VH-VL binders against q9nrl2r1430to1533. Designs and how they scored, part 33

Target 1, 104 residues: q9nrl2r1430to1533
Amino acid sequence: GGVHELSAFEQLVVELVRHDDSWPFLKLVSKIQVPDYYDIIKKPIALNIIREKVNKCEYKLASEFIDDIELMFSNCFEYNPRNTSEAKAGTRLQAFFHIQAQKL

## First folded at step 19 (VH-VL)

Design dd18
Fold by ESMFold2, look of step 19:
Parts: structure tokens; sequence; C-alpha cells
Structure dd18 (fold): chain C 104 residues (1-104), chain A 124 residues (1-124), chain B 107 residues (1-107)
């Protein structure tokens, strides 16, 4: 990771946030709205946290950044049945991410 | 550095409208909840509501539901608290606060950055 | 909604002494408990979150403890700048709620 790689992480996060299917991932799931979420999901993460970590230069390797993005999707699929709007959005956004990540 | 800067003090009459602001800087504004807290003269603190500027998800405390409007314009990093018709009982100090998260310990979310406050005085 | 009750209402202590402030929740809030300091004419200042974790820049003389319904803020060796009103606040359930405050006065 140099300056080019950090800029690429920032740009990819911007593209993910702008995607129509980002809505389940913009912020952490509310324990108030979804009381059992944190009984099931032990390593929560969301795009706002990933963006903060990029902005603070906390990713040392591209693999660390990719791992957080993949964790975000894995959490979605673990908590949400496959026929839910959340899981369907996750599937589409993950596919978009894989295409964009090849540009890194 | 993270800062929340609120609009200046207001002196109003009952029945007037008012919109006060809270401008955030030093962070990605759309990525953090902004809440509003009321402090009546000589009294403690009360949460009024909060908004996530990234998607406009808005929560009101029950006693403030329908009494105020909370909004945000992420393009100018500003949150708003608005009354359509002020009452004398609205006289108070109003604070905005930003939610932070501690992702090193998992998912802890709490309000740690506060604006300087906006004094609103409503009297006939 | 969750009622937070602080005691005592006023605590009179001398500089260099220990102050112990209590906060009780009407139901368990787990560790979702914060402590704030407020001086006249100022915004609240976060001291402690997650019941016991000091916020950035808070001196070690401030410590928090407890979980569930019973919480304590301890100020060891009180300094002149510590005379203020202290609030606990739960953030386990909406609406978030504050205690009524404990005023720490010089004796």
Amino acid sequence: as target 1 above (104 residues)
Amino acid sequence: EVQLVQSGAEVKKPGESLKISCKGSGYTFEDHWIGWVRQMPGKGLEWMGMIYPGDSDTWYSPSFQGQVTISADKSISTAYLQWSSLKASDTAMYFCARQTFDYKSGYLEYFDYWGQGTLVTVSS
Amino acid sequence: EIVMTQSPATLSVSPGERATLSCRASQSVSSYLAWFQQKPGQAPRLLIYDASTRATGIPARFSGSGSGTEFTLTISSLQPEDFAVYYCQQYDDWPYTFGQGTKVDIK
C-alpha cells in the first residue's frame, strides 16, 4: 500500500456507497431495531466503518481491506435468509464489488 | 479534528418558526448519527431525536415526535432542528452531538462530540 | 423508557479526596452506559463509555465500573477543575436517557 492503493480503496468505497443496493450496509445494524443481531453476528462491520478505516490509513494491505468488505457480505448472508431483500441486495452488491476489485 | 458548530442564540415569540443548525467538520459527515439534546433552564439533559445523514433515517423520542423536525443536508455537512410554532416551554439550550463507534472492540456506538449549544429563548 | 437514577444529588468533597457517584437503571442496560461532565455554560463532556472505558484525553483519575443496573463513577484525588455536574446516560434502548445529575461541590 502506497498513495495510489489508498486512493483506490477510497474510490471503491465511494462506488459501493453510491450503488443502489448499498442500503443494508451503510451503517451498523441497529440492536434496537434488530435485537438478536449481535447475538448472531460477532464481528459486525459496515461501509461507514470501512470508509473511516480507509480515511485513517488503517489498512496495511489490500487483503485487509478486501477481508472487511467480504466480512460485511458474509454477515449479511449469515443473518438474513436468502429470499430477503437484504440478502438479494448483498448478492448484487457483492457481484459489483468483485468486478470493481479486479481493477485494484 | 472533529468539530460541531451550531448556529447562534435566538430570541423568539410564541408562534414563530425557527430552524437551528449544526455543521460538522473534520470527518465524513454522512457516516455518523447526529442527535439533538434539550436542556431546560436549570435542568438536566433530554434526548430529542437523531438522524443518520447518509440515508436520512430519523428517530424521535416519543415526547418530541410531532413537536420538532430533524433533518440534514449532507452536501453541506449540516443537521437541523426545526419548529413550525414555538412555545414558551421551548425555551432551552439545544445541543447537537455526533455518534462515534469503537470498531477496535467490535461495535460500540456512543455520542462523544458535542456542539457548543444554541440558546433559544421564547417569551411574549 | 429506561429511567436512570443518580445518587447523591449533591456531593460535597475536598480537593484530593475521592468522589463516588452512583447511577441506577430501571432495567438492565448491559454495559451501554456513558458518563458526562458538564460545567456551567458548556456542553457535556464525555468521560466514560461502555461503562468503564475512558474517552480519549480523560485523566486516569476518572474510572467507571458496573454493568446491568448498577454503575459507579469514581474520581480519585479530586482536582479543582473536577467540580461540576455529572450525568450518566444509557444508550441500550431508544430513547436514550440521562440521569438527573450529581453535582460535585467543593467542601
Scores: ipSAE 0.734, ipTM 0.906, lowest interface PAE 1.1, mean pLDDT 92
Fold by OpenDDE, look of step 19:
Structure dd18 (fold): chain C 104 residues (1-104), chain A 124 residues (1-124), chain B 107 residues (1-107)
Amino acid sequence: as target 1 above (104 residues)
Amino acid sequence: EVQLVQSGAEVKKPGESLKISCKGSGYTFEDHWIGWVRQMPGKGLEWMGMIYPGDSDTWYSPSFQGQVTISADKSISTAYLQWSSLKASDTAMYFCARQTFDYKSGYLEYFDYWGQGTLVTVSS
Amino acid sequence: EIVMTQSPATLSVSPGERATLSCRASQSVSSYLAWFQQKPGQAPRLLIYDASTRATGIPARFSGSGSGTEFTLTISSLQPEDFAVYYCQQYDDWPYTFGQGTKVDIK
């Protein structure tokens, strides 16, 4: 992507990335480390991908951006049991996202 | 335009330490793995390891584990490869490379851009 | 680690002729296979990824095929600038590994 003034999407992604609970979501899960992940999760996504899409202006509607973020969380909750650190982090980050998304 | 620019050639003696760098530009540095590849004189390519600058997650090839240290400073979009004590056998060209992700075609992750290489010569 | 084996070690081809390079994996790497071109004094350049997809800017004369353990890079009509060493590389498992390379000489 090019260099431009931070949009609402860009700013929100930055906030999500910098959040303490972003660690499960910064990058795609490695199939090397988690061999069965992509057998279960069919639409993988992560914050780096979402940021790339933002940078390339691929989101024309806020709903599209929100859908990808929600997909990211749904993938986490689908694969990770509730008592895992990943799921707990996801729960907190999603709550944060929902608050910030009201600004969109 | 995506670019990886590596630090200049190094001439060192055995036992000396060394840290070479790879600076990325034209993309969000912290969102892509940076790998290091060794190419000894007249030889092929060898993966040494890679780092994800966003969280400093680092993978080493078994043959390079404990032999080098890979690090990154995302604030200046720079990855590093360092030795605490060089050997003559470390004489080689070292490349850094960026891993991309193709989220439109199955989320493939491959190394698409490469630095120009850093020649390291270690001799007594 | 997954061992990648390329053949032949050296391939001499006249301009305009077809060049066929082979790469074999010691175990299946699915389609997680890339081809690189390296010219003397230069960094490797990505040609093909996902076994058969040309990287951006790569001429149509380059094509990749195969899956699992057997892969092929084809240069349909060799050009003088295609003189180089070609490497295959798997990224299905860590550590990522290269083939030993095939040197393409221009007759």
Scores: ipSAE 0.887, ipTM 0.947, lowest interface PAE 0.5, mean pLDDT 95
Fold by OpenDDE, fold request of step 20:
Parts: structure tokens; C-alpha cells; sequence
Structure dd18 (fold): chain C 104 residues (1-104), chain A 124 residues (1-124), chain B 107 residues (1-107)
């Protein structure tokens, strides 16, 4: 990806992290606190990991970046029932992301 | 280059308060756990606790729960370890360490970089 | 907490010889096991993580093996700079815990 795309990814990640509903996504779920999480979620990911990938220029296409963000939300919805605070936060943050992603 | 730089040596008396610091650089500070490890003179290493600066999530080892306070200020990439009332038995070297996440090799979390240590001496 | 026990307490080895350090966990820690090297007046240095993966910049003479409750750190040919204290550490459960250390000194 070009410098322009990389900058856009960086900016979007910052916006996601600073969002009020980012709290379930800032870091990986602790296997100590949630012992069955990694038995269910096979491709764990979080915003800190995505940001590191951006910083390391690992995203060559916007679609790759978007795929990781969508995976993050997918994991949340797969593990958390709809009525949980995590799922509700995820729903709101994903909606925000979809709006911002149109600017990429 | 990732670096953790700790505050200087401290000489204190029992009953005094103390706050030592660990400043990270060369990476996104708020995205990595910072841990604290105690090493008493001539002894081994002991995990005290850790904090995630991004949300201030903090874990303490049972032996240190209520004995110290771990905090962080992500705006200046700094983590802290503090005592409200030092004891002679708090005399030790204190290390901070950064946790990394190896997402290319099975999503492993381990502590890779360490500060140089802060010597705390407490005596009357 | 998970208790980590290292053996021997002290290992005397001649330069160029093989050094074998053991670490046992009171319960399974899977592969969430790290090895550290510490020299006097210095911070610990990460050698091995995930029981058998060598950290960046660590010489090939260092290797880790094992899983569950039994782990081994091997130094295939001890170099002068390898004389130090070595610690194993589990990060499978909180609190994270270290072994008491093995001192590798010159024979």
C-alpha cells in the first residue's frame, strides 16, 4: 500500500481506539479470565494488534485492513450474546467503522 | 528501538511514601501491558503486577495486592509503582517489563523488553 | 499459584561444554514457559518463549524444550559470557511465577 493508505489506516485505528465503545476491543481477551475463549475463537485479534500491523506496514490493501477489523467484530459477535455489553458496544463501533471506512 | 527507562535509585526511611516510574519509547505505549518485578537482594524474581495503559486494567499478584499501587499515564508513556508507607523489607531492585504479542506465531503473549531496574533502599 | 522449581541450584560447567537446566511446574503450563538470563547488576534478558522459541538476537546455542510440567534449557557449548543466573517463568496462569533460578558458574 501507498503512504496515503497507510496514513488513512493509522488515522482510522486512532479513531476506533478513542471511541467510547472500543473497550472490548483494545486488547485480546484474557484466556485466564475467559478459559474457553480460544476454544471458540480461532483467529483472535484486537485493535492493538491491528495498529501494530499498520505500524509495520503489513497491510498492502485496504481490503486486508478492513478484513481484520471485520474479523475483530465477528469474533465479538460469535462469542458474546446480543444482549451483552460487549456485543452492544461492538454493534455501535462497527457502525462507526463502516461510516469511516467509506472514506478510505 | 523499544526501550524502557526507569527512574533513579531511591534511599528512603520506613513509613515514607515512594513512586517510581518506567517510561516506554519506540512503540505504541498504550497497546502493551507493563509489568513490575521485584528482586530482593541476593534473591530471585517476583511478579508484582501489570497494567494495560490503554484502559488501565491492572492485575496484582496476591502477595502484592494492597501492598503497592500500579498506575500509568499513557499521555507520557509512563508506568508507575508506588508505596504509601515503605518498610525495610521493601528494599529491592524493581524492574518494569513490556509484554509483546506475537501474532505471527500463534498469538503468544510474553514479556520481551525490560527496564534497567530501580534500586530502592529502605532503612532507618 | 503455580510453583516453578528449577534444578540444579548451581551448575558448574567448563567453557565449551554442554549445560542442561531443568524447570518443573507444579501443574501443567502448556507451552507458556519462558527462560531468562540475568547477570549481576543487569536486568533479565529473555532467551526463550513458548517453551522452545528463541527470542530475537539470542544465539543458536540456546535452546528450550518441553511442555506441560517439565522443561529444559540447553546451552550446547557454554561461552564465557553465558555464566549467569537463569530463570524459568510460566505465564499460563496468574500470577505469573518464576523458578528460583539456576546459577551457571565456571567449573
Amino acid sequence: as target 1 above (104 residues)
Amino acid sequence: EVQLVQSGAEVKKPGESLKISCKGSGYTFEDHWIGWVRQMPGKGLEWMGMIYPGDSDTWYSPSFQGQVTISADKSISTAYLQWSSLKASDTAMYFCARQTFDYKSGYLEYFDYWGQGTLVTVSS
Amino acid sequence: EIVMTQSPATLSVSPGERATLSCRASQSVSSYLAWFQQKPGQAPRLLIYDASTRATGIPARFSGSGSGTEFTLTISSLQPEDFAVYYCQQYDDWPYTFGQGTKVDIK
Scores: ipSAE 0.897, ipTM 0.951, lowest interface PAE 0.5, mean pLDDT 95
Fold by OpenDDE, fold request of step 24:
Structure dd18 (fold): chain C 104 residues (1-104), chain A 124 residues (1-124), chain B 107 residues (1-107)
Amino acid sequence: as target 1 above (104 residues)
Amino acid sequence: EVQLVQSGAEVKKPGESLKISCKGSGYTFEDHWIGWVRQMPGKGLEWMGMIYPGDSDTWYSPSFQGQVTISADKSISTAYLQWSSLKASDTAMYFCARQTFDYKSGYLEYFDYWGQGTLVTVSS
Amino acid sequence: EIVMTQSPATLSVSPGERATLSCRASQSVSSYLAWFQQKPGQAPRLLIYDASTRATGIPARFSGSGSGTEFTLTISSLQPEDFAVYYCQQYDDWPYTFGQGTKVDIK
């Protein structure tokens, strides 16, 4: 296909995905690897899902997009103790997101 | 339109190496698992393994662990299945398939799109 | 691994009649169960996922039911294009596994 200009949401997702601390968020947690995850987290979400929603134009407002990103981080902090690598990565990525989100 | 296009049929001899490909289009390739399925002549379907192109996370079924290598190059939206040394018993049809995620149906994962298959024939 | 067992191996049905296919799991797979249709020389086609949800574009005559270890695929009125091999597949645990298939042919 041809080259298309990315929207602000698309661009931000790309930046989040490419960030060094994105690894806990690229895809949903595997229920096979973490059997109790979905007993605790009731609204699971990940960057790949958020990107799909962006691609399908499901975010009509920036606030909706931001809410999903914040949910993603909230889930991480709810399930992972503060001293885990996942939580630490999430903290850094969220800080990055908050800076970038100011441009929306 | 989502499509998976696999490389063409292969005719090989035992002991030869082989790498077949599966190219995805019409979606964000790195965001979906790609699985490989074997179907021997006149037989059923067998999961071989799957790879997440976004981080190269790779799972093998025990029966295929160490027998094949699954890889992906997200820059060209392509997944690979390869053998270092083919056996006659590797003669089969090989399918690639995309795993999707239905966030509107309770966040369920399933394999929805399939390649057309690559026939591999290994004989002396 | 979770073993999926389909029955019967072959189901002979007349056009217009109902076809009922069974799939049993060696242990509970919850609702992480899919049904596929495969015709000779073609790739499998997804019919049902989550045990009972029809995939996009799948005719209403196809329906799936069950949970845990017992599952059923029903074709309410068999059409000529429905004669094929049908596979169930669990994705509750790795490795994912297929049933051995049920061949639906013309009676």
Scores: ipSAE 0.898, ipTM 0.950, lowest interface PAE 0.5, mean pLDDT 95

Design dd2
Fold by OpenDDE, fold request of step 20:
Structure dd2 (fold): chain C 104 residues (1-104), chain A 124 residues (1-124), chain B 107 residues (1-107)
Amino acid sequence: as target 1 above (104 residues)
Amino acid sequence: EVQLVQSGAEVKKPGESLKISCKGSGYTFEDHWIGWVRQMPGKGLEWMGMIYPGDSDTWYSPSFQGQVTISADKSISTAYLQWSSLKASDTAMYFCARQTFDYKSGYYEYFDYWGQGTLVTVSS
Amino acid sequence: EIVMTQSPATLSVSPGERATLSCRASQSVSSYLAWFQQKPGQAPRLLIYDASTRATGIPARFSGSGSGTEFTLTISSLQPEDFAVYYCQQYDDWPYTFGQGTKVDIK
C-alpha cells in the first residue's frame, strides 16, 4: 500500500478507538475473564491488534484492512447476543466504520 | 525502539504517600498492558498487578489488592504505582513491564520490555 | 494462584559446563512460560518465551523446553556472563507468578 493508504488506515483506527462505542473492541478478550471465548472465536482480533498491523504496514490493500475490521465486528456479534451492550456498541461502531471507510 | 523509563529512587518515611511512574515510548502505549513487579531486597520477583492504559482496566494480584493503586495516563504514555501510606516493608525495587501480543494470531503474550526499576526505601 | 517451583535453589557449575534448570507449575500453564535472567542491580532480562522460543538477541546456548507443568532451561555451555539468578514465570492465568529463582554460581 501507498503512504496515503497507510495514513488513511492510521487515521481511521484512531477515529474508531476514540469513538464512544469502541470499549468492547479496544483490546483482546481475556480468556481468564471469558473462559469459553476462544473456544467459539477462532480468529480473535481487536483494535490494538489492527493498529499494530497498520504500524507494521501489514495491510497492502484497503480490503485487507476492512476485512480485519469486519472480522472484529463479526466476532462480537457471534459471541454476544443482540441485546447485550457489547453487541449494541458494535452495531453503532460498525455503522460509523462503514461511513468512514468510504473515505478509503 | 521500545523503552520503559521509570522514575528515580525514593527515600521515604513510614506513613508517607508515594507515586512512582513508568513512561513508555517507541510504541502505542495505550495498546499494551503495563505490569508492576516488586522485588524485596535479596528476594524474588512478585507480580503486583497490571493496567491496560487504553481503558484503564486494572488487575491486581490478591496479595497487593488494596495495598497499592495502579493507574495510567495514556496522554503522556505513563503508568503509575502508588501508596497512600508506606510501610517499612514496602522497601523494594519496583519494575514496570510491557506485555506484548502476537498481531498475527491475536493473542496476548509475554512481558517483553522492562523498566530499569525504581528503588523505594522506607525507613524512619 | 499457580505456584511455580524452581529447582535447584542454587546450581554451582564451572564455566563451559552444561546447566539445567527446572521449573514446575502446580497446574498446567500450557506453553505460556517465560524464563528471565537477572543480575544484581539490573532488571530481569527475557531469555525464553512460550516455553521454547528465544527472545531477540539471546545466545543460542540458551534453550527452553517443556509444556504443561514441567519446564527446563538449558545453558549448553556456561559463559562467565551467565552466572546470575534465573526465574521462570507463567502467564497463563492471573495472577501471573514467578518461580522463586535459581541462582547459578561458579563452582
Scores: ipSAE 0.895, ipTM 0.948, lowest interface PAE 0.5, mean pLDDT 95
Fold by ESMFold2, look of step 19:
Parts: C-alpha cells; structure tokens; sequence
Structure dd2 (fold): chain C 104 residues (1-104), chain A 124 residues (1-124), chain B 107 residues (1-107)
C-alpha cells in the first residue's frame, strides 16, 4: 500500500514535470511578476512543492495527493482566463494527468 | 542531508576568466532556486542573482546585470557563477544559497541552506 | 531598490543579557523579512523568516517581530556562541537586499 502508492505518486509527478505543458506549474507564481496573484489565490501550489511532499512522505492517502494536483489546476483556471496560454496548458496537462492516473 | 558544496578558492589576475561552481545534493536540485551572494572583504552581503535550474529562469540584481553570468546544469546538480574578465574589485567571498518553501505554515519561500563560500582573489 | 537600514552598527553586551537589534525598510515589505547570523569565517545561517518564524533548529531565545517597515530581532539571554554579525534581508521585491549588519560583541 503506502510504499507502492508513494512510488506511483513519484512516477506521476515525474511524468507531469516532463510534459511540455508543465511550464506554468513547475514553481510557484512570482508575486513580483504577477503582483495580484496572491490576492486571488489563497492556497498556492506547484509541481516542485508536490514533489517535495511526495519525497518527504507527506501524503497519507491517495486522495490527498490527487487533491493537491487538482488544486494546482483549479488555481490556474481561477486566476487565468480560459483563452490564456496558461489556462490552455492547464487543460492539456490536466487531461494527461487523468489518463496517467487511470493507468495506476 | 541537504548540502551545497562550492569549488575551491581562486587566485587570479585582472582580465582572466573564471567559473566557480555550487553542487547541490540531498534534495531534488531542479526544484529549488539557487542564488549567489557576494561579500567583499570587511563588508556586508549582496544578492547578485538567482536561477531556477528546472527551467533556467534567471534573475540578476541590477548592479550585477552584465557583470557576471549565472547558469546551471541540472543533469549534474550544479550551479555556476562566471566572469569573462575579472577586475580587482571582484575580490570577495561568494556564497551560493538554496531557496525552499514552508508548505506547512503558509507556502513561504526563503533561502535556507548555504554553501561554504568560494574566496576569489584578483591581484597582480 | 528597497534599502534596509540596521541599528546599531555595533552592540556590546554581556553574556546573559538581552540584545535588541533593529531593521528598517525604505518602503513596506509586509512580513517578507529574514534574519541571518554570520560568525567569522562562516556562511550566513538563517535564523528567522516571515519576520517572526524561527527556522528549523534555531533556539527559542531568538525571536523576530515587526511588519511593514520596522523589524526587531531579540536574543533574550545572550550566549557565548551568539557573538556574530546579524543581517536582515527583505524578499518582498527584486532585487532582494540585506541590511549592512549589526555586530554583536562581548562587553
């Protein structure tokens, strides 16, 4: 359970990072470049944080891991209008995530 | 254990080039900003710039823009600070530092681990 | 860029006494402020981030307070190993900047 499930989380995060549409999600949005971001997004998260949490065994349940990944996408869609490059990348990466998650 | 290990001390002459290194271990190198800090003899600390090795996003402090090159090779977990032509005023201690985040108490980013420093001496 | 001004430049104290170090920013940095300790011949060591949060492994005698433009580092009972230079640093806006340092010496 726990060890095999954490290995699966690690593999999934690696595949998300490798995906071409990961660029908006690799690291936290800069408050310097995007000054209003943290006025709107109150639970920020990014792939580097998720990978750190996997590496430190912070996820006790698969649902906790999935919730963080979905939070990452929902933040993107909340902040970015649907026609932005960021939102389009988020849509494609989320679709990829759902396919990869079903294979596990 | 997180470690940042810098290359050894350098004694150079004005006009020579130099590339010093900072190797990270014990963590996922590409997931953390690495910054460079200068400390001239008897003086305080100055941020020079920082790089995110995962995508090579690089920021320079204005006083160092065009004076140095910051780069990283994530395949060997190493960040670099480079001069094309050293000046005597480049004599200083240079530190690298890793940024991390506190995801338990508010997702705050801060620089937590520092390299041991590389002393660069530029003199005739 | 944001200028960080520390006072005093040098603070002479006896072991066991309370040390109070001041840091002022030229504009509000909210709570995006860190404190570092640097001993002779060593790299800086993170003490405090987010103005008041102690970094892992930092003793409780170190405390930070303040927000906006004025910040304080307090060492409640100075130990022999605390004689060092202390720097504040803002990370609200780029470039990140340090104060000039406060040297804490034995009286």
Amino acid sequence: as target 1 above (104 residues)
Amino acid sequence: EVQLVQSGAEVKKPGESLKISCKGSGYTFEDHWIGWVRQMPGKGLEWMGMIYPGDSDTWYSPSFQGQVTISADKSISTAYLQWSSLKASDTAMYFCARQTFDYKSGYYEYFDYWGQGTLVTVSS
Amino acid sequence: EIVMTQSPATLSVSPGERATLSCRASQSVSSYLAWFQQKPGQAPRLLIYDASTRATGIPARFSGSGSGTEFTLTISSLQPEDFAVYYCQQYDDWPYTFGQGTKVDIK
Scores: ipSAE 0.774, ipTM 0.914, lowest interface PAE 0.9, mean pLDDT 92
Fold by ESMFold2, fold request of step 20:
Structure dd2 (fold): chain C 104 residues (1-104), chain A 124 residues (1-124), chain B 107 residues (1-107)
Amino acid sequence: as target 1 above (104 residues)
Amino acid sequence: EVQLVQSGAEVKKPGESLKISCKGSGYTFEDHWIGWVRQMPGKGLEWMGMIYPGDSDTWYSPSFQGQVTISADKSISTAYLQWSSLKASDTAMYFCARQTFDYKSGYYEYFDYWGQGTLVTVSS
Amino acid sequence: EIVMTQSPATLSVSPGERATLSCRASQSVSSYLAWFQQKPGQAPRLLIYDASTRATGIPARFSGSGSGTEFTLTISSLQPEDFAVYYCQQYDDWPYTFGQGTKVDIK
């Protein structure tokens, strides 16, 4: 993508970060607080990393950006049982993302 | 470019309060841990603690828990280190540092930018 | 907490020589090990992270190796600007800890 597409990615990340349910996704899960996380999740990612990649123009296609965001949610659902606060937050934020992604 | 600019040197007496600052620029301030490191005169480096400005998640080294307060104001891209009551043993150089990640080779968090240091002298 | 022990305390070398600095951890830190250079009155400068990856802009004469509990920093051809104190730091477990430093002096 072009400069307008990268600006749209940046705006979408801003809106995701501002959402009340962003708290599990702002930064990487701590291996100190959650020791087995990285035994299970092999492609970790978080909103701060996605924003860094947008800022550095690392996404060449909208699909690459969307794939990272969907990976973020997929990791959440893989690690966390469905009844956890993390998984519930992920479900709500993903629904919000799908609505906002219509603008891409 | 990424920069961390710290507040100027301080000369204080025991019992006084102090708040020193570290202002980040050239990056998304709220997305990176900021840590504080002490270096006592003629000594090595010690981690004091760190804060994630995006959610105020704050970690202290055990030796510094209850001895200082680490805080951040992401609206002005500034982190703080604060003492309610200074001791002579707080005489040291204090550095702030930005932690980041290497998403190209793996997702690791390391300290890639440092402030210039703030000398704090506490004496009677 | 994880204790990092550096040796030697002081390394006296001539310009152009190879310098080898050692760092030992009290328990495995995997590859979560960084090396810093510090000159008097200055902030630490990141040289190496992830045990062996050079930070951006660091000359190729600096190399790091090791894993687990034993790590080395090698300066393949010492330059005049390399006379400084070098610290290793683990970031595997909190609190993160530094070694006590190795001073690299002119012989």
Scores: ipSAE 0.764, ipTM 0.908, lowest interface PAE 1.0, mean pLDDT 92
Fold by OpenDDE, fold request of step 20:
Structure dd2 (fold): chain C 104 residues (1-104), chain A 124 residues (1-124), chain B 107 residues (1-107)
Amino acid sequence: as target 1 above (104 residues)
Amino acid sequence: EVQLVQSGAEVKKPGESLKISCKGSGYTFEDHWIGWVRQMPGKGLEWMGMIYPGDSDTWYSPSFQGQVTISADKSISTAYLQWSSLKASDTAMYFCARQTFDYKSGYYEYFDYWGQGTLVTVSS
Amino acid sequence: EIVMTQSPATLSVSPGERATLSCRASQSVSSYLAWFQQKPGQAPRLLIYDASTRATGIPARFSGSGSGTEFTLTISSLQPEDFAVYYCQQYDDWPYTFGQGTKVDIK
């Protein structure tokens, strides 16, 4: 049910945050440091945002939660070339996520 | 309920070190920037810097770069502001504040919650 | 850094009268502008964010307007508890910066 799913989402976010490759995703990209970021990325999201949505019970379906996580990775790969540290970290974290998401 | 509670008033002498604290509660501490603001006696507000406890990313205002150190311990939901050697001119009220974000739009917003302030008095 | 300039430095107003405070930015801050109220011995209290949105619990007599470089805080009918210092603050660029404040006192 809903309570079970919320607990699972919360736990998965904790695992993602604690992962070594979470550093590009912990917080929103700064428009001050990356002036063109928000010209390219129109739906910004990060783990802190996703966790807040979990805390506010915004996810009614697992698919909604998964969609936000995938959006987070999609944004990373859209903005960062494949050879960047951010993209490489994203690739590893996404693989981890896909394994953990099977538990949802 | 979101709260920021700061450490108590300090009376120090020039040359002494000092570390004051700001403890957050009622929210996920590591997910929000914490800023520090100085207010000298009878004067206005000045941003000193801010820290993201989740990764310790820290920004300083140019006037305070190298003058203070901002840090955080997310395990106890606490941010710190410290001086290695106080000056009389450091006498002021110091506030911490939390930056909010809009989880629907995905943008950082304004500083919505403030600590009660810590008065620091430095005199010979 | 972006310099925020408030005017006037002091505004003397009678209770029940309209108060108009100005804030100018040295360069555009879009709508990333907040207004704070501060009374002696207290922390700043957020009044307005995003230039024109009232914070939770703020009376309707407070309103903010403007964008870019020119902003205004209006108190439609000054109440006794409104005599205080008001600050504008931009959060569009780092370092974040405050105006020097406008003191609203009783005429």
Scores: ipSAE 0.898, ipTM 0.951, lowest interface PAE 0.5, mean pLDDT 95
Fold by OpenDDE, look of step 19:
Structure dd2 (fold): chain C 104 residues (1-104), chain A 124 residues (1-124), chain B 107 residues (1-107)
Amino acid sequence: as target 1 above (104 residues)
Amino acid sequence: EVQLVQSGAEVKKPGESLKISCKGSGYTFEDHWIGWVRQMPGKGLEWMGMIYPGDSDTWYSPSFQGQVTISADKSISTAYLQWSSLKASDTAMYFCARQTFDYKSGYYEYFDYWGQGTLVTVSS
Amino acid sequence: EIVMTQSPATLSVSPGERATLSCRASQSVSSYLAWFQQKPGQAPRLLIYDASTRATGIPARFSGSGSGTEFTLTISSLQPEDFAVYYCQQYDDWPYTFGQGTKVDIK
């Protein structure tokens, strides 16, 4: 919280969240809505989680931050078939991320 | 410091509309579910529903589905609970609460912070 | 919905004594169980989450135990400020549900 200049990680998370294809990733998947999700995905993560980690300075290296973002996409592609809206959104968002990550 | 501040007490008549608010601060508002809980006079706590401000995903308890509307404006870190037509039976204390999550395990968890409550009195 | 049942409805205890509150779920809620304390005119205060973890700032005299369908809140030595209503709440399934509460009053 508070007004401050965003770090590179903070800024990137903001950009990811604002992206049109962020909807599958804004929050954790509900085990109520998707009962088998956590039987398949063992390391769940979402943008809200990643943002929290950024806010708490949990990332000491850019690689750690990138790993979490990639995990987020990996989870999506592991659970969602390629022809799903989620997977398609993930593909586009990941491409966007890879471009933005060049700035890190 | 995380805080949830709710709007003031309301005195209404049956048939009137009402919208009460819950403003969050001290955290990223859009990243946490906000729930509403009803407590009728001298009674226990009842979950009404919850909303994720980040995408406005909203869940209602079956008993409150269609009875109220939960919404949020993330631009001002505020969640709302509203009635189109109040009943005397809507007289109660209403609490908002924030759901936390474990960023290590990746699970949504308990509701850790609560508003001070909004008393709604509906009488003819 | 998952029905949470607390017992007893009222528990009369003397200051300094041990208080034991029970909460039962109609089906397993794993460890997704929280305990709240509520005093008149106040919002519920989180005491325990995940069945057995004390929330920040909660005195050590409060402890939670159990899993699945049976849970217990224990106050090892009741203090004057502990007289209140206590609720258990499951967050394993929607809708989330509270027990009906146990009132702890002075004996």
Scores: ipSAE 0.886, ipTM 0.946, lowest interface PAE 0.5, mean pLDDT 95

Design dd2
Fold by ESMFold2, fold request of step 20:
Structure dd2 (fold): chain C 104 residues (1-104), chain A 124 residues (1-124), chain B 107 residues (1-107)
Amino acid sequence: as target 1 above (104 residues)
Amino acid sequence: EVQLVQSGAEVKKPGESLKISCKGSGYTFEDHWIGWVRQMPGKGLEWMGMIYPGDSDTWYSPSFQGQVTISADKSISTAYLQWSSLKASDTAMYFCARQTFDYKSGYYEYFDYWGQGTLVTVSS
Amino acid sequence: EIVMTQSPATLSVSPGERATLSCRASQSVSSYLAWFQQKPGQAPRLLIYDASTRATGIPARFSGSGSGTEFTLTISSLQPEDFAVYYCQQYDDWPYTFGQGTKVDIK
């Protein structure tokens, strides 16, 4: 088992990055461009960090991987008001993620 | 196993164009900022700019804005530094560097791997 | 932009002795401070990030301290391979900036 789970995590991240609504999540929010972000968000995470963790085999359970992905969306909704492009993208990408995560 | 390999030394004349390259391997290239640093002969280090290959987000230091073009082709894991018209004052060593993350002790972003450098000599 | 000032410009030390290098920022950079080593003809090598965190593979004789505007790199027992130029760099605000370097020479 563990090797095909890692391949599934890799594939899911690839699918998330390819999605049109991935743009707010590709990399960490810049503290230079958005100075107050890290006053509000204390556990920042992004798809590039999640992919790095998959590549380094740092997820031991599927739940750990899912928790990081859900944290990414939770951060988006905590920082961004509902009507923003970022929050709308997050809602659509999260829905896509839930469909793809059924396969884990 | 992370490596940044730069293109070879260049000898050019003022007014000529030049594009030098930095090829990354051993990691997911599109997931890390690549920066360019100039070192003039006998001088210290200067940041020129950086690019995120995943979305082409590009930042220039003010002294280099409009003087060079930074670009990347993530399909071949390569970043570029380009001049449309070289000046003698462009004679320098140019390094590329990869930014990474420490997410175990905090969320620190810093440049950990460097290319070997490309010597550019511009003289008549 | 944030100006980084290093002192001394040149530090002459004997192998086995302690070297202490200083770096001062023109405004607070919190802990967003890195130290690099550059040997003749080579690329810079990262030593320290976050002011005091040793990068992977860096010998324990290298240590960093400080926060805000004042930072120190200490080499506790200088080895022959440590004769180089050392740069501090802030990464708190863009553009990122280096100090002018401290050259550590054989005494």
Scores: ipSAE 0.804, ipTM 0.922, lowest interface PAE 0.7, mean pLDDT 93

